# Ledger of designs, part 105: VHH binders against p49116

Target 1, 238 residues: p49116
Amino acid sequence: EGPLLSDTHVTFKLTMPSPMPEYLNVHYICESASRLLFLSMHWARSIPAFQALGQDCNTSLVRACWNELFTLGLAQCAQVMSLSTILAAIVNHLQNSIQEDKLSGDRIKQVMEHIWKLQEFCNSMAKLDIDGYEYAYLKAIVLFSPDHPGLTSTSQIEKFQEKAQMELQDYVQKTYSEDTYRLARILVRLPALRLMSSNITEELFFTGLIGNVSIDSIIPYILKMETAEYNGQITGAS
Key: E = the ipSAE of ESMFold2; O = the ipSAE of OpenDDE; V2 = 0.75 times the mean of E and O plus 0.25 times the DockQ between their complexes.

## First folded at step 7 (VHH)

Design r43 (framework vhh_enristomig; at its last look DockQ between E and O 0.76; V2 from the best seeds 0.00; counts 0 for: pae E 6.0 > 2, SAP .684 > .668)
Fold by ESMFold2, look of step 9:
Structure r43 (fold): chain B 238 residues (1-238), chain A 118 residues (1-118)
Amino acid sequence: as target 1 above (238 residues)
Amino acid sequence: EVQLLESGGGEVQPGGSLRLSCAASGFTFDDYAISWYRQAPGKQREWVSTIGWAGDTNYAESVKGRFTISRDNAKNTLYLQMSSLRAEDTAVYYCARSKGSFLPRDYWGQGTLVTVKP
């Protein structure tokens, strides 16, 4: 009966591994990506509406949308992550795979196209100057998507998504009252998230880091991680 | 083959100190995050501390200020310096590795027992 999100859900602070190595490597990229993934999943877990759906529904929702949440997180944190530098390091790594004939030419083309789409998405979000409140509501809209196959409780999920959409609309109209088309410009960016491939995201950011295990197989672990471990990992140094 | 071997456990009085070691072999130690976990009788296993590949450290709230995790990459060894020990710290302590601090642990040691006696 309260708002879907509070100010505590707007804060989204990613802490990068320190120090940044002279040459970016797979382990730095994996640690950076894993921090963003956990931050995104635990952000979702902190939402009362999400908690109200129950653990089985929560796992199903996150499995369905983790890549969209992760991609929004990349866009939101692109500067603090130095994402363009990370993507350049990934491209250099792909060059070694071509030279050693480890990947097919068709696969490399698919991966490079995905990198271009990811860069374009992040640039478009930066050009629109999306703020932290808008990101939080966009994440809620993608989290509470009833469109994914295999979900239960879709009527309740749809109602939470409508509430997120309403709260975004109210926020944009109050905060950007002189910009009549801002909401429309923000919302038309969402379809691009559905074009992002979860298996290519795993290849870009998680290959060699979890072996042949997919992100969707570790989602229950991430969501059930003990609060003390989560808080220690997300809040940084001791 | 991958090995993690904990040592340094034993009995200690309340308020005492103990240093645990975890000797690693069979993998490139420098490239992994390494964690300490503990499991007391009748309780679920709980996370204690993690040190990342770059040396950044994190601690459970229950041990902050009392425990210090460190690594010696030249010796392939992880340490846990425990101070101001309490009865609640009595547990079997395990080391575990992961490719990232938040990624699943893909190998666990056998554990070393720490007992804090009255």
Scores: ipSAE 0.063, ipTM 0.495, lowest interface PAE 6.0, mean pLDDT 84
Fold by ESMFold2-Fast, scan of step 7:
Parts: C-alpha cells; structure tokens; sequence
Structure r43 (fold): chain B 238 residues (1-238), chain A 118 residues (1-118)
C-alpha cells in the first residue's frame, strides 16, 4: 500500500477575509477561525485512511482532536492570520474587562495563561522552522490518536498513527540529515496541545457563533456536508 | 423578526434567463453570508451558491458559468442571475443565512418556484 499522506496533503492554504478591519472585531476573528477549522476538516476528510474508518469514527476522531488540529493550524498559518495582532487585541479586551468588572479575576487568569501557552507553542514551532511536510504529519499523528474515550476501531487508528510517525521520521532524517535531534525537538512539542482547553479556544476564536452553537455541533455539520457543497466552498473562484 | 423573502420565480424556456431576489429584514445583512439552495420535486435539497460577507463567491459545479450570485448591502437584497437554463434547473429556490460561509445555516426563506418548460 502507498504512503499515508500524498504531496496534495502537504498543501494547506488559508484564505483570509478581506479587507482586514482597522480594529479587530469578533466577527472577523470568528470568520477567520471558522475558515481555518473548515480547511483543517477538509484536509482530514481528504485522507484515504481517514475515509476508510467510516463516518461515525471520522466524526468521533475530529470531535476529540479539533482543538489540537486547530492549534497546529494557528501555528502553521500564524503569519497569514497576523495571529500576534489577534492575540494582542484579545489581551487588550481582557485588560479592559478587568477595569469594568465584567469577568472574574480567576477566569481572566485562565484565559491569559491559555494565550501565553498558545504564543509559546507558535513561537517554538516558528523557531524550529517547521515545514509543510512536518505540519502535515504532526496533524496526522494527532488526528489518528487511538486513546480518546468512546472510539471504535482503535487498533486501525493506532496503525495509521504509527504509519504517520514512521513517515515523519523518514522525512526528517532524509531532509534534515545533519540535525540528528530535530525529530525529538518536534515531537516533544505535541503533549502541550493536549493541555490547552478547547472551551477557552472556543471562547477566544468562536464567540461570534449564532445561538451559542458549539464547535462540537459544527463538526458533524461540516463533515456531513454534501460533496458538491463542500468542494464548491473550497474552490472559491469569484 | 429575521425574515428572508424570495421572489422572481416563474416559467421560462430552455436556454432562457431569470433573476431571483431575496429580501432580508430583521438583522444586519452586511454581517452574514447568504446562500442559494434548490429542491426539485422528490429530490434532496441541493446547494447552489454562497456569497460571503466580504463578497467572495462559491458555486456548485453544475451552475458554474451559468449562474451569478450577488448582493446589494444598501438594499439588504441577495440576487441570483440565472442564464442558459436547463430542464434540470426546475426547482424551488431558497435563500439561507449563515454567520460565515462555512457555518450552519440558521434561517431559511419560504422559496420561489422556477420551472423550465420545453
């Protein structure tokens, strides 16, 4: 059988809403974040191994790991998104909320710690100069995680994760042959993704959702979208 | 009080043209993506086109080059210009609102019938 990922799975191009407003608002942030989330789900849905697991398993996997995939996407697309500017705007908003007593000090502390962890993660990935192939395999490793509660076909999921790990190792050793410890530096970044709260990510990036619709509800919607609608949204030819 | 009202449907000959409108009220039109869907008798609802709040457009493959979606934010109105109509385009056409192009549709219009007669 062939590789887990093809060259087409390395391409990850985020198209931002235009024009960028002079002052960032929740609408722009939410639209940008939802585009990244959709691109991440499109990426996952296009993987033959993922398709082979079936719709129910696909939904369960993405529900379990969307925050990890989204965070990797934020790091990969940080420059295109001007992520540092978005995070600075969020910090300023939180600082103003302290003055107005709108949020508890404890909640503000939790959110600020999350922002710090996110910035640290994105900066570490940037310093390592993670390339497109490395991002694709890191996403595959977190996608094919067999250890989430309620999963079926866990043995098959584990085999796909192991295949992703082996292909990443092969890639890194061939491409960065003179950097013996590069793979280790990359892999030790992954556990931090599990420590980031999906609820806080949702609050920071998806606050503009109508009727308090959760990401958990949106995931099945996008994954069950008709192929024609799904592909039409991706092609984006005006 | 959110309302989407379609109009402009009717009977047309194959190869003809028709322009549909969707009048929006009860919300800030500029903040929303708006889509056209259609449903032929006895078939599932099919996505036709979406226009984002920034004006970016997407189309189903079957209508590319024949249909044009546009919006007039000053009039709170969405349009679908249909050209080179085929018998298979016969359907009730609905407009639908969403907070973003890829987000769930939360409000739907009541539809307008388009019939392409031989």
Amino acid sequence: as target 1 above (238 residues)
Amino acid sequence: EVQLLESGGGEVQPGGSLRLSCAASGFTFDDYAISWYRQAPGKQREWVSTIGWAGDTNYAESVKGRFTISRDNAKNTLYLQMSSLRAEDTAVYYCARSKGSFLPRDYWGQGTLVTVKP
Scores: ipSAE 0.409, ipTM 0.728, lowest interface PAE 2.9, mean pLDDT 88
Fold by OpenDDE, second read of step 8:
Structure r43 (fold): chain B 238 residues (1-238), chain A 118 residues (1-118)
Amino acid sequence: as target 1 above (238 residues)
Amino acid sequence: EVQLLESGGGEVQPGGSLRLSCAASGFTFDDYAISWYRQAPGKQREWVSTIGWAGDTNYAESVKGRFTISRDNAKNTLYLQMSSLRAEDTAVYYCARSKGSFLPRDYWGQGTLVTVKP
């Protein structure tokens, strides 16, 4: 069989809402996040191996790993989306909630720690200077994780993950031949993704837009969206 | 009550132009993204265009360069300016709202028929 990923899977271009407001409001943040999520899911859909798993399994996989994919997307698109500014804005909005006594001290701590983890992860990825190919393979490794509860076709998923890992290894060896431990340095970052709460991510980036609707519930909708709509909305910011 | 009402449909010759409107009521118009869809006879409904709350616009490849989506928040109205119309543009055109540009459409209009015939 051919490679898991092709050059077409390397491109990952996020288009931000325009114009940018003077003050980053909750709507802007949520819209930006939704675009990234959309782009990530579209990316997944573009992988033949992903399609081969079937709709039910695809949905289950994305539900299981959307937070990790999203976080990798944040890291990859950090500059384009001015992530630091967005996170600062989120913190500011959170402070308002704190002043209104809407959150417990423990919850505040959890949320702040989560924001810190997100920032730290993205910074760490930036320091590693991860390229587009590496991000694509990392996303594939995350996507095709067989260790999530309730998954079907776990053997096949595992095979795809292994293929992604092998292709990444080959790429790194070829492209960064002088850096013997680059692969290890890259892969060792992945566990950090599992430390991040999907619920907190959802609250920070999406609740203002979708309200009580969960990302889990909208994932099937996005995955069933027609390809033309995907392509038109991702590529056609005019 | 949330309402979306399409208008402006009709018959037009190939190469002609038509402007569709979608009048919105019963909700805060400027908080939503609004989209045009169309359904041709015997075909599935397809996405045509979306305008976000910030004014960002997107188009299906089949209509790029020919159609222009716009909104007037003061009038709570969505527009679709169609030019260089083709026979394949014949369809019932629907407007739909969503909280975000890439989120599910939660309300639909009844549609307006556009027929492109010689």
Scores: ipSAE 0.462, ipTM 0.755, lowest interface PAE 0.9, mean pLDDT 91
ESMFold2 (binder alone), look of step 9: mean pLDDT 83; pTM 0.837
OpenDDE, look of step 9: ipSAE 0.389; ipTM 0.709

Design r44 (framework vhh_enristomig)
Fold by ESMFold2-Fast, scan of step 7:
Structure r44 (fold): chain B 238 residues (1-238), chain A 118 residues (1-118)
Amino acid sequence: as target 1 above (238 residues)
Amino acid sequence: EVQLLESGGGEVQPGGSLRLSCAASGFTFDDYAISWYRQAPGKQREWVSTIGTSGDTNYAESVKGRFTISRDNAKNTLYLQMSSLRAEDTAVYYCARSKGSFLPRDYWGQGTLVTVKP
């Protein structure tokens, strides 16, 4: 068998909506987040090991881990997205919501705590100077998580996760040979991803969605998208 | 209520050109991505093109270089300029809106028929 990921899976380029408005609004944030979500799903869908698991397993895996993949994508694309500016706009919106009595103080505190955890995660990844290969393998470790409730084919998923872990170790050891503890510093960041609520991520970044449309409904839509439509949509993403 | 109304369909010879329009009403047009889809007799509906809120465009490989999607926000109208038409372009053409280019479509027009005949 060849490697789990090829060099093509290291390339992860987000194209932001242009121009950026003078004052950020829910439509711009939602479009930006949706592009990142789509890019993340396109990335996962292109992995031969992922394809081999079959449609039902693919849908279950992505439904279980989309928030972790999305958060890793936010960290990786933080500069391109001007994530700090987006988060500041979200904070301003939340403060307006509490002042207008639209959200409880307890809910605002939960959401603010989530934002702080997200900022801490992104700052830690930036401080470690995580490269494109490391991000690709961290996303693969997250994607091939065998321990989510309700999954089938857990033995195959675990084998792919172990392969991702081994290939990451080999890469870090060769590329950062002088930093003996780099891999450990990277891996201890991953548990924090599971402490971040997917419901809060949805509220922060996907507020512009219409009615009761949720990320749970979007995931099957994207994964079941006809190949021609799917490929055409990504052609505009540089 | 949200409405999308396609027009401009008709019969055209191979190699000819045709311009489709989609008139939107009942919503803030500028806030939505709008797409063209088509459905040929006996086939599933297929995606043709999408234009985002910022004017960024995407095309199905089969129409790339021949079709041009555009929008006029002042007129709340979407266009599809079709050139070098082929027999396989014969279909009912639908416009559909979405909150973003990669998000599910929530409203569809009733369609306009394009027939390419020698």
Scores: ipSAE 0.076, ipTM 0.543, lowest interface PAE 6.4, mean pLDDT 86

Design r45 (framework vhh_enristomig)
Fold by ESMFold2-Fast, scan of step 7:
Structure r45 (fold): chain B 238 residues (1-238), chain A 118 residues (1-118)
Amino acid sequence: as target 1 above (238 residues)
Amino acid sequence: EVQLLESGGGEVQPGGSLRLSCAASGFTFDDYAISWYRQAPGKQREWVSTIGTAGSTNYAESVKGRFTISRDNAKNTLYLQMSSLRAEDTAVYYCARSKGSFLPRDYWGQGTLVTVKP
């Protein structure tokens, strides 16, 4: 019928916690990441097509793709978050850990490779100057992925993904009409998201979570939150 | 709700310059790529230029090197600096933001007339 996403789904505004501390710490990084994760889940929950799939399917989809949504959010909000500064601080910490033999060299290598992949992804998105509409539809393509194991309603999920792809194609071809291959450049970035380890993302950004809970385990609870609780995490702009 | 208002058009001699402005309201300006289109008398509307959210720019081949698109996110304003104007540039210039895949597919301003007189 109507478009998959509305203007409210294109707007994606992250409100950062208190001014960045002089020295970055786990608490500030975790608070910033948690706000972005909450904003991302609220974004997904607000989509009528997503709501139509039902609660069980909604939970399964977000549990399968939260890391991809989060990574797209990091790229979109990289400037607001000063993400490059956060990643540089993490890299310095890891290099010091190697020098002091505090952590396994193999583990540090895995984490460093993840950070480099994340930096390359964010840099590629910045170079392409991905706009808010494009980000919204890339998130929709990722969210409505019919190929995750254990999903029901896969035909309807696939139809929503195809709708997202078609709407993105129409937008890019009209808005960036001179750049014939822009859509292809954007879409070939998406497979890299599935190479990102959700366990390493949790270690880098969510180490400050109380009770050492996994993101996978809290997703069902966040998706069930009342609208007022979601609104408490999202600062609207007038 | 969404409103785009162009200004800065006028009459100019060949080789002259003009700066067009587009004031935007009713949406979060910095989230969207914004475009300039033009329509000459008796012709179909054609795309001129687009600026992305971080300032990347694209231009129609006919205006490359002569026109410069820019944006001021603090003022919610889009600009088109036009130089080395030719008689063929005579048209009504429109500011546009995509509405998405469905018609009306774009939000359009009312347009501003640019006339290049010999």
Scores: ipSAE 0.000, ipTM 0.448, lowest interface PAE 10.9, mean pLDDT 84

Design r46 (framework vhh_enristomig)
Fold by ESMFold2-Fast, scan of step 7:
Structure r46 (fold): chain B 238 residues (1-238), chain A 118 residues (1-118)
Amino acid sequence: as target 1 above (238 residues)
Amino acid sequence: EVQLLESGGGEVQPGGSLRLSCAASGFTFDDYAISWYRQAPGKQREWVSTIGTAGYTNYAESVKGRFTISRDNAKNTLYLQMSSLRAEDTAVYYCARSKGSFLPRDYWGQGTLVTVKP
């Protein structure tokens, strides 16, 4: 009956670790990425439609799309993160691994292709000057994807995705009325998100996590945090 | 056996300062993020601050600029330096352990009471 997202769901503010080291290291990158991932999961949890799907469905959806949400978050927060500097530091670290013969040439090629795809995606979003409302609805379209293997309640998920698409269309037509093809240019960027490997994202941004902890394994724990505990930890949402 | 033991609480007047300590034992302190939480009478537990393994810090908006979290890995001890204390800072303060700044907390201390009395 009402809109899928409210103004509170459009706001997405990331607080970066302090102090920023003179030369970036895996710990700073991991802390920054962890904050963005946590903010992204908090954002998803705050959506009434998402809550209505129930805990099991919520876990399955976020497990399927966390890399897409994370990548959209990287693009949206690229300036506050100084993402170009982080990616340059990652590339520098990879060059050292090449010199030490620690990684295969095929693996290095895969990782460099991933970084290139990520840079191209973020640059495309920046050139389109995607606003906060557009980012919120793109995240909603990604979150409510009914076509991931193993999902239940796919009809309800599809209805929420269609609602997100309709509300994005209405917003863009009203706000950017002079740019007839803006919505099409925005939507054709989304398929690229599914071509980026979650395993490579994990290797690049979350290597600093202590112990044998995968993002897939922590998602259920974060989503099951009690509301007071979850809200108490978030620093980038408003 | 994992243990976290808070100390340093007490009574202080508004505008005063206190330093809380959390002594850790039974695990490799350097491998964990440690957080401060507080719970005022009749209220839910509130996150105050976290320090990660590399020393990166986060603060709740209500305490920014007034509280400073720090760690001494050689002593296996966490600190919270509290300044410009207000009546609303009155609470039992707990430290908690996690594998990362935003990962679930798995062990908690017993708490230390801070009372800000006018």
Scores: ipSAE 0.194, ipTM 0.572, lowest interface PAE 5.0, mean pLDDT 87

Design r47 (framework vhh_enristomig)
Fold by ESMFold2-Fast, scan of step 7:
Structure r47 (fold): chain B 238 residues (1-238), chain A 118 residues (1-118)
Amino acid sequence: as target 1 above (238 residues)
Amino acid sequence: EVQLLESGGGEVQPGGSLRLSCAASGFTFDDYAISWYRQAPGKQREWVSTIGTAGRTNYAESVKGRFTISRDNAKNTLYLQMSSLRAEDTAVYYCARSKGSFLPRDYWGQGTLVTVKP
């Protein structure tokens, strides 16, 4: 069989909302995040191995890993998004909320710690200069995780994850042959993705968009969207 | 001038039905996703339902099976058919516009009050 990912799966281009407001607001942040989320789900849907698992398995996998995929996407698209500017705006808003007693101190502390973890993750990926092929395979590794509770077809999912790991290893060893420990440095970053709360990600990036409905609950509907509707979501065409 | 004008709110008994309307003007209605939100006294606004440009619908879990969102592009009007109403459905209902179903809302209506009397 051919490679798990084709060159088309390496291409990951985020189109930002326009115009960028002078002062960042919740609506701009939510629109940017929504475009990235839709791009990430469209990316996953386009993988033949993913399609082969069937709709129920696809839904379960994405429900389990959307936060990991989204966070990898944030790191990959950090420059395009001006992510540091977005995070700074969120921090300023949270500090103002502390002053106004709008949120509990414990909750604000949890959210601030999440932002610091996210910033550290993105900085580590930037320092490693992770390329487009490496990002594609890291996303595939987290997508094809067989160890989430409630999954069926775990043996086939594990096979695809192993194939992703092997192809990443082959790529890194060939492309970065002078850096013997590069693959190890990349892979040790992945466990941090599972320590980040999907609920906090929703509060930071999707506030006011979904109300009391979680991303997890709407994933089946997003995955069933027609390609034209997906393209409309990720480009915001006039 | 973009306008969204809600109507159809009122008082109903538990188990009753009500249909809300949102009349849109000042833009090409069929190019936009339109959503219903609600806000109960002392609570934050919550998303209720969205209908996309292709007619795809999404619902909050609390209203699924009880509420139906629809649009009439020829009349530039959005509808929310509410059935099996409960006391917790009491809220001001708002219509909101966006370029896509899960993209941020840029214009909001002024709201219409729905009161479900126990």
Scores: ipSAE 0.000, ipTM 0.155, lowest interface PAE 14.1, mean pLDDT 82

Design r48 (framework vhh_enristomig)
Fold by ESMFold2-Fast, scan of step 7:
Structure r48 (fold): chain B 238 residues (1-238), chain A 118 residues (1-118)
Amino acid sequence: as target 1 above (238 residues)
Amino acid sequence: EVQLLESGGGEVQPGGSLRLSCAASGFTFDDYAISWYRQAPGKQREWVSTIGTAGDTNYAESVKGRFTISRDNAKNTLYLQMSSLRAEDTAVYYCARSKGSWLPRDYWGQGTLVTVKP
């Protein structure tokens, strides 16, 4: 039919909590991360191809890829979030925890390695100067991944992923015609997303969540959130 | 034991005002976003307003400009100031908590009845 994504799917605007605290705290970080996660899921919900797959498939896809979508969102919104400042605050907290013997050295090492991988990913995307259209198509490629266990409608999902890849190729070749290898440089960044632990992402950005309120448990809630509540969260106190 | 207790409901004429309160206990109040919901007879529960941990506020379109949500962390209390009340605002009003504005609500109060009668 028509293109997989419209111009409306390129727009990705994160509204940060206000006011910003004098010193970063876990509540501000968690609220900021929650807003980005919700924005990412709402972005997915707005895609007609995604809606066409049905609620059960939609839930399975987002549960499988939320960490990849969230990480792409962190890279895309790094400046709006002052992500480097947030990560520095987390690192400072972890270093103090080592000194006080509050966490095992092995666990801290795992978390620090995750932070370094995240920083490397965000820096590589910034260095490539990935634009809004490129981010939208990378998110679509990640969202329409047919290779996650337990998925139904895998042929239809694969079709949408291939369509996303083709439209990204067409966009890059037209917009960056002088840079023959740009698409390859962009696409080789994607495998790194699957190497990052969703459990560690949850620990870093959603600290303070009760064990019975995991990201897996909230995904169906957000995808089924009533339109009025969703719109209220986006518009604020207008 | 987490507890949320609403109060301040009652009967009011159209155009009137009421202030609802929700007293919280059994948890660190300032760590949670708190929301107001309402349920009219025979209808599904609908979201009214949310206040986040940073004091940021959000409202359903139907109540914007008429209702104001606020919190007093020192008193562990949530408020909803309602003005310009209409017959369609008649409902049982509930408060609910969540770890963040975008996260699911895990505990709910018992509700307080608001009746707008001409």
Scores: ipSAE 0.038, ipTM 0.479, lowest interface PAE 6.5, mean pLDDT 85

Design r49 (framework vhh_enristomig)
Fold by ESMFold2-Fast, scan of step 7:
Structure r49 (fold): chain B 238 residues (1-238), chain A 118 residues (1-118)
Amino acid sequence: as target 1 above (238 residues)
Amino acid sequence: EVQLLESGGGEVQPGGSLRLSCAASGFTFDDYAISWYRQAPGKQREWVSTIGTAGDTNYAESVKGRFTISRDNAKNTLYLQMSSLRAEDTAVYYCARSKGSYLPRDYWGQGTLVTVKP
C-alpha cells in the first residue's frame, strides 16, 4: 500500500503578492488569502486517497473543512504572510469603529474574539514548533473527517483519517523521541479549529474580493478547475 | 452586462512584437483580477498571465521574460505586451475575469487571433 502522504504532499509553499504595499489594503489581504485557499485546495486534490473518494465526496469534504484547512495554512504560513501585521491592522481598524450601534458592537466583539482565538492558535503552533510533516498530517486528519453531516463513504474516510493519525504518531515518535507527550500536545490543538466561524473568516480575509458570495459556494468550482489551468496558476506563482 | 472584448491580434514574424488589449465593461474593473489565456488549434486552453487587483503579476513559465501584462484602471483596459514571439505562440488569445488571481474565472471574451509566421 504505501503511506497516505508522499514527500510532495509535505511541501506547502505560499507565494505572496509582490511587492507588499506600504499600507495594507483589502485587495492585498484578499489576494493573499485567495492564494492560500487555492494552495490548500490544490494540496487536497493532489492526495491519491482523496482522489479515490470521487468528485462528489471530495466536494463535500472540502466544503465541510475548508475553514480548518485555511486556518492551519494561516498558522503554517504566518511568517511568509506577516500574519501578525495583518491581524494587528484589522484590530486597529475595528477598535476605531463606532460603538453606539448595539448590533454593530456585538458583531465587532465576535470578530475581535475570533481574531484573538486565531492569534492564540497560531501562537500555540509556533510555540510547539510544528514542522512541515506535522502540518501535512494535521491537514490530512481534518480533511478526512468522517463526522460531517451528509457524507457518503464515511467508512473509507474514517480509514484514511486513522491512517493519517497513525502516520503522524510514527513520525513524531521517531523524530521527537525524547518528547513523550508531543503528539498529545499537538492533537489537543485541533478541536479549536472547529470553534472558529467560517463566516467570520470570510469577513476578515475575503470581503473585498468575494463580496456576498460564500466560499462554500465557490469551492466546487475551484475543485473542478482543469488540471492544466490549475498547474499553470501554481507554476506561474511569483 | 459584463463584457470583455479582445483586440490587437494579427500576423507577426518570429522575434516580433504585438500588444493585445482587452476592453472591459459592465463591472467595476478595479475590483477584479484579469487573466490572459490562449488556445492553439487542436490543443487545450492554456493560462498565460494574470494581473491581480493589487497590480501583482504572474506568468506561465513559457512566456516569462517575453510577455508583460498590465492594466489601465482609468480606461477599464487590460494589456498584454508580447515580444520575442515564437511559432509556438500562435493561438487565439482570451481575456478572463475573476474575483482573485487564483479564483475561478466567471466571464470570458471572444478572443483575438495571433499568428506567428514560420
Scores: ipSAE 0.013, ipTM 0.441, lowest interface PAE 8.1, mean pLDDT 84

Design r5 (framework vhh_brivekimig_d4)
Fold by ESMFold2-Fast, scan of step 7:
Structure r5 (fold): chain B 238 residues (1-238), chain A 119 residues (1-119)
Amino acid sequence: as target 1 above (238 residues)
Amino acid sequence: EVQLVESGGGVVQPGGSLRLSCAASGFTFSSYGMSWVRQAPGKGPEWVSSISGSGSDTLYADSVKGRFTISRDNSKNTLYLQMNSLRPEDTALYYCARYTPIYSFRDYSSQGTLVTVSS
């Protein structure tokens, strides 16, 4: 069969809400995050291998890995989102909350640790200067993870993950031929994605838009959206 | 559906006073702490004050402590912010929100009420 990803799957263009405020508010943060989430799910839907697994498997797979896909998307789109500014604003608010000693200190500490892990991940990816092809294959490796609890069709998912790994290896060896250890440096970053709580990601980036509805609850609906309906969500138009 | 509707903003001179109100509906008001959050032109959101569900405990940002007073009337499902000795730096859109230990600005989607302090 042909390659797992086509050149069209390398294109990952986030359209930000307009205009960019000079200082960010929670509505801008949540709208930006929502657009990235929809873009990430649309990206996954466009992969023929993903489509071939069927709706039930697609839903289970994305429910298991959306936080990892979203976090890779945050790293990839960090500059266009001004992610460092968003995270600094959240940290400033949380630090003021901690200092008052009347809030749930343990939970706030967990959230602060999550933000620090996210910042470290994004910084590591920026230092490695990960390109669009590398991000596409890292997202594919994460998407086709056969080892999440509760998944079925794990042998087929594993085959697609192995194909993604092989195509990434071929790309890196060809494109960065003089950097023998680049692939290893990239791949050792991926386990950190599983240390980040999807519940904390949801509270930080989606609460203002979704309210009390979980990302898990909306995933089946997003995956079933028509292309025109989907495009309306990622551009803020309908 | 949770609804929060702010009012009471306007233009006031430095040293003046305003009282903001937030009308809440769609949830058991007395069971939730409430907060005021503001966003000044060109600045990020800033937490201003919070009050417990019973009204027994209050918290204030250092920048407003001694000048602002948060209160609530659970019989009317209404949150208040009494703002005294207003300064130009208090100019902002003011939002009310349900209090959360994670961040007080999390649970607002209202239009806010504009407060402009100018000479």
Scores: ipSAE 0.016, ipTM 0.218, lowest interface PAE 6.4, mean pLDDT 82

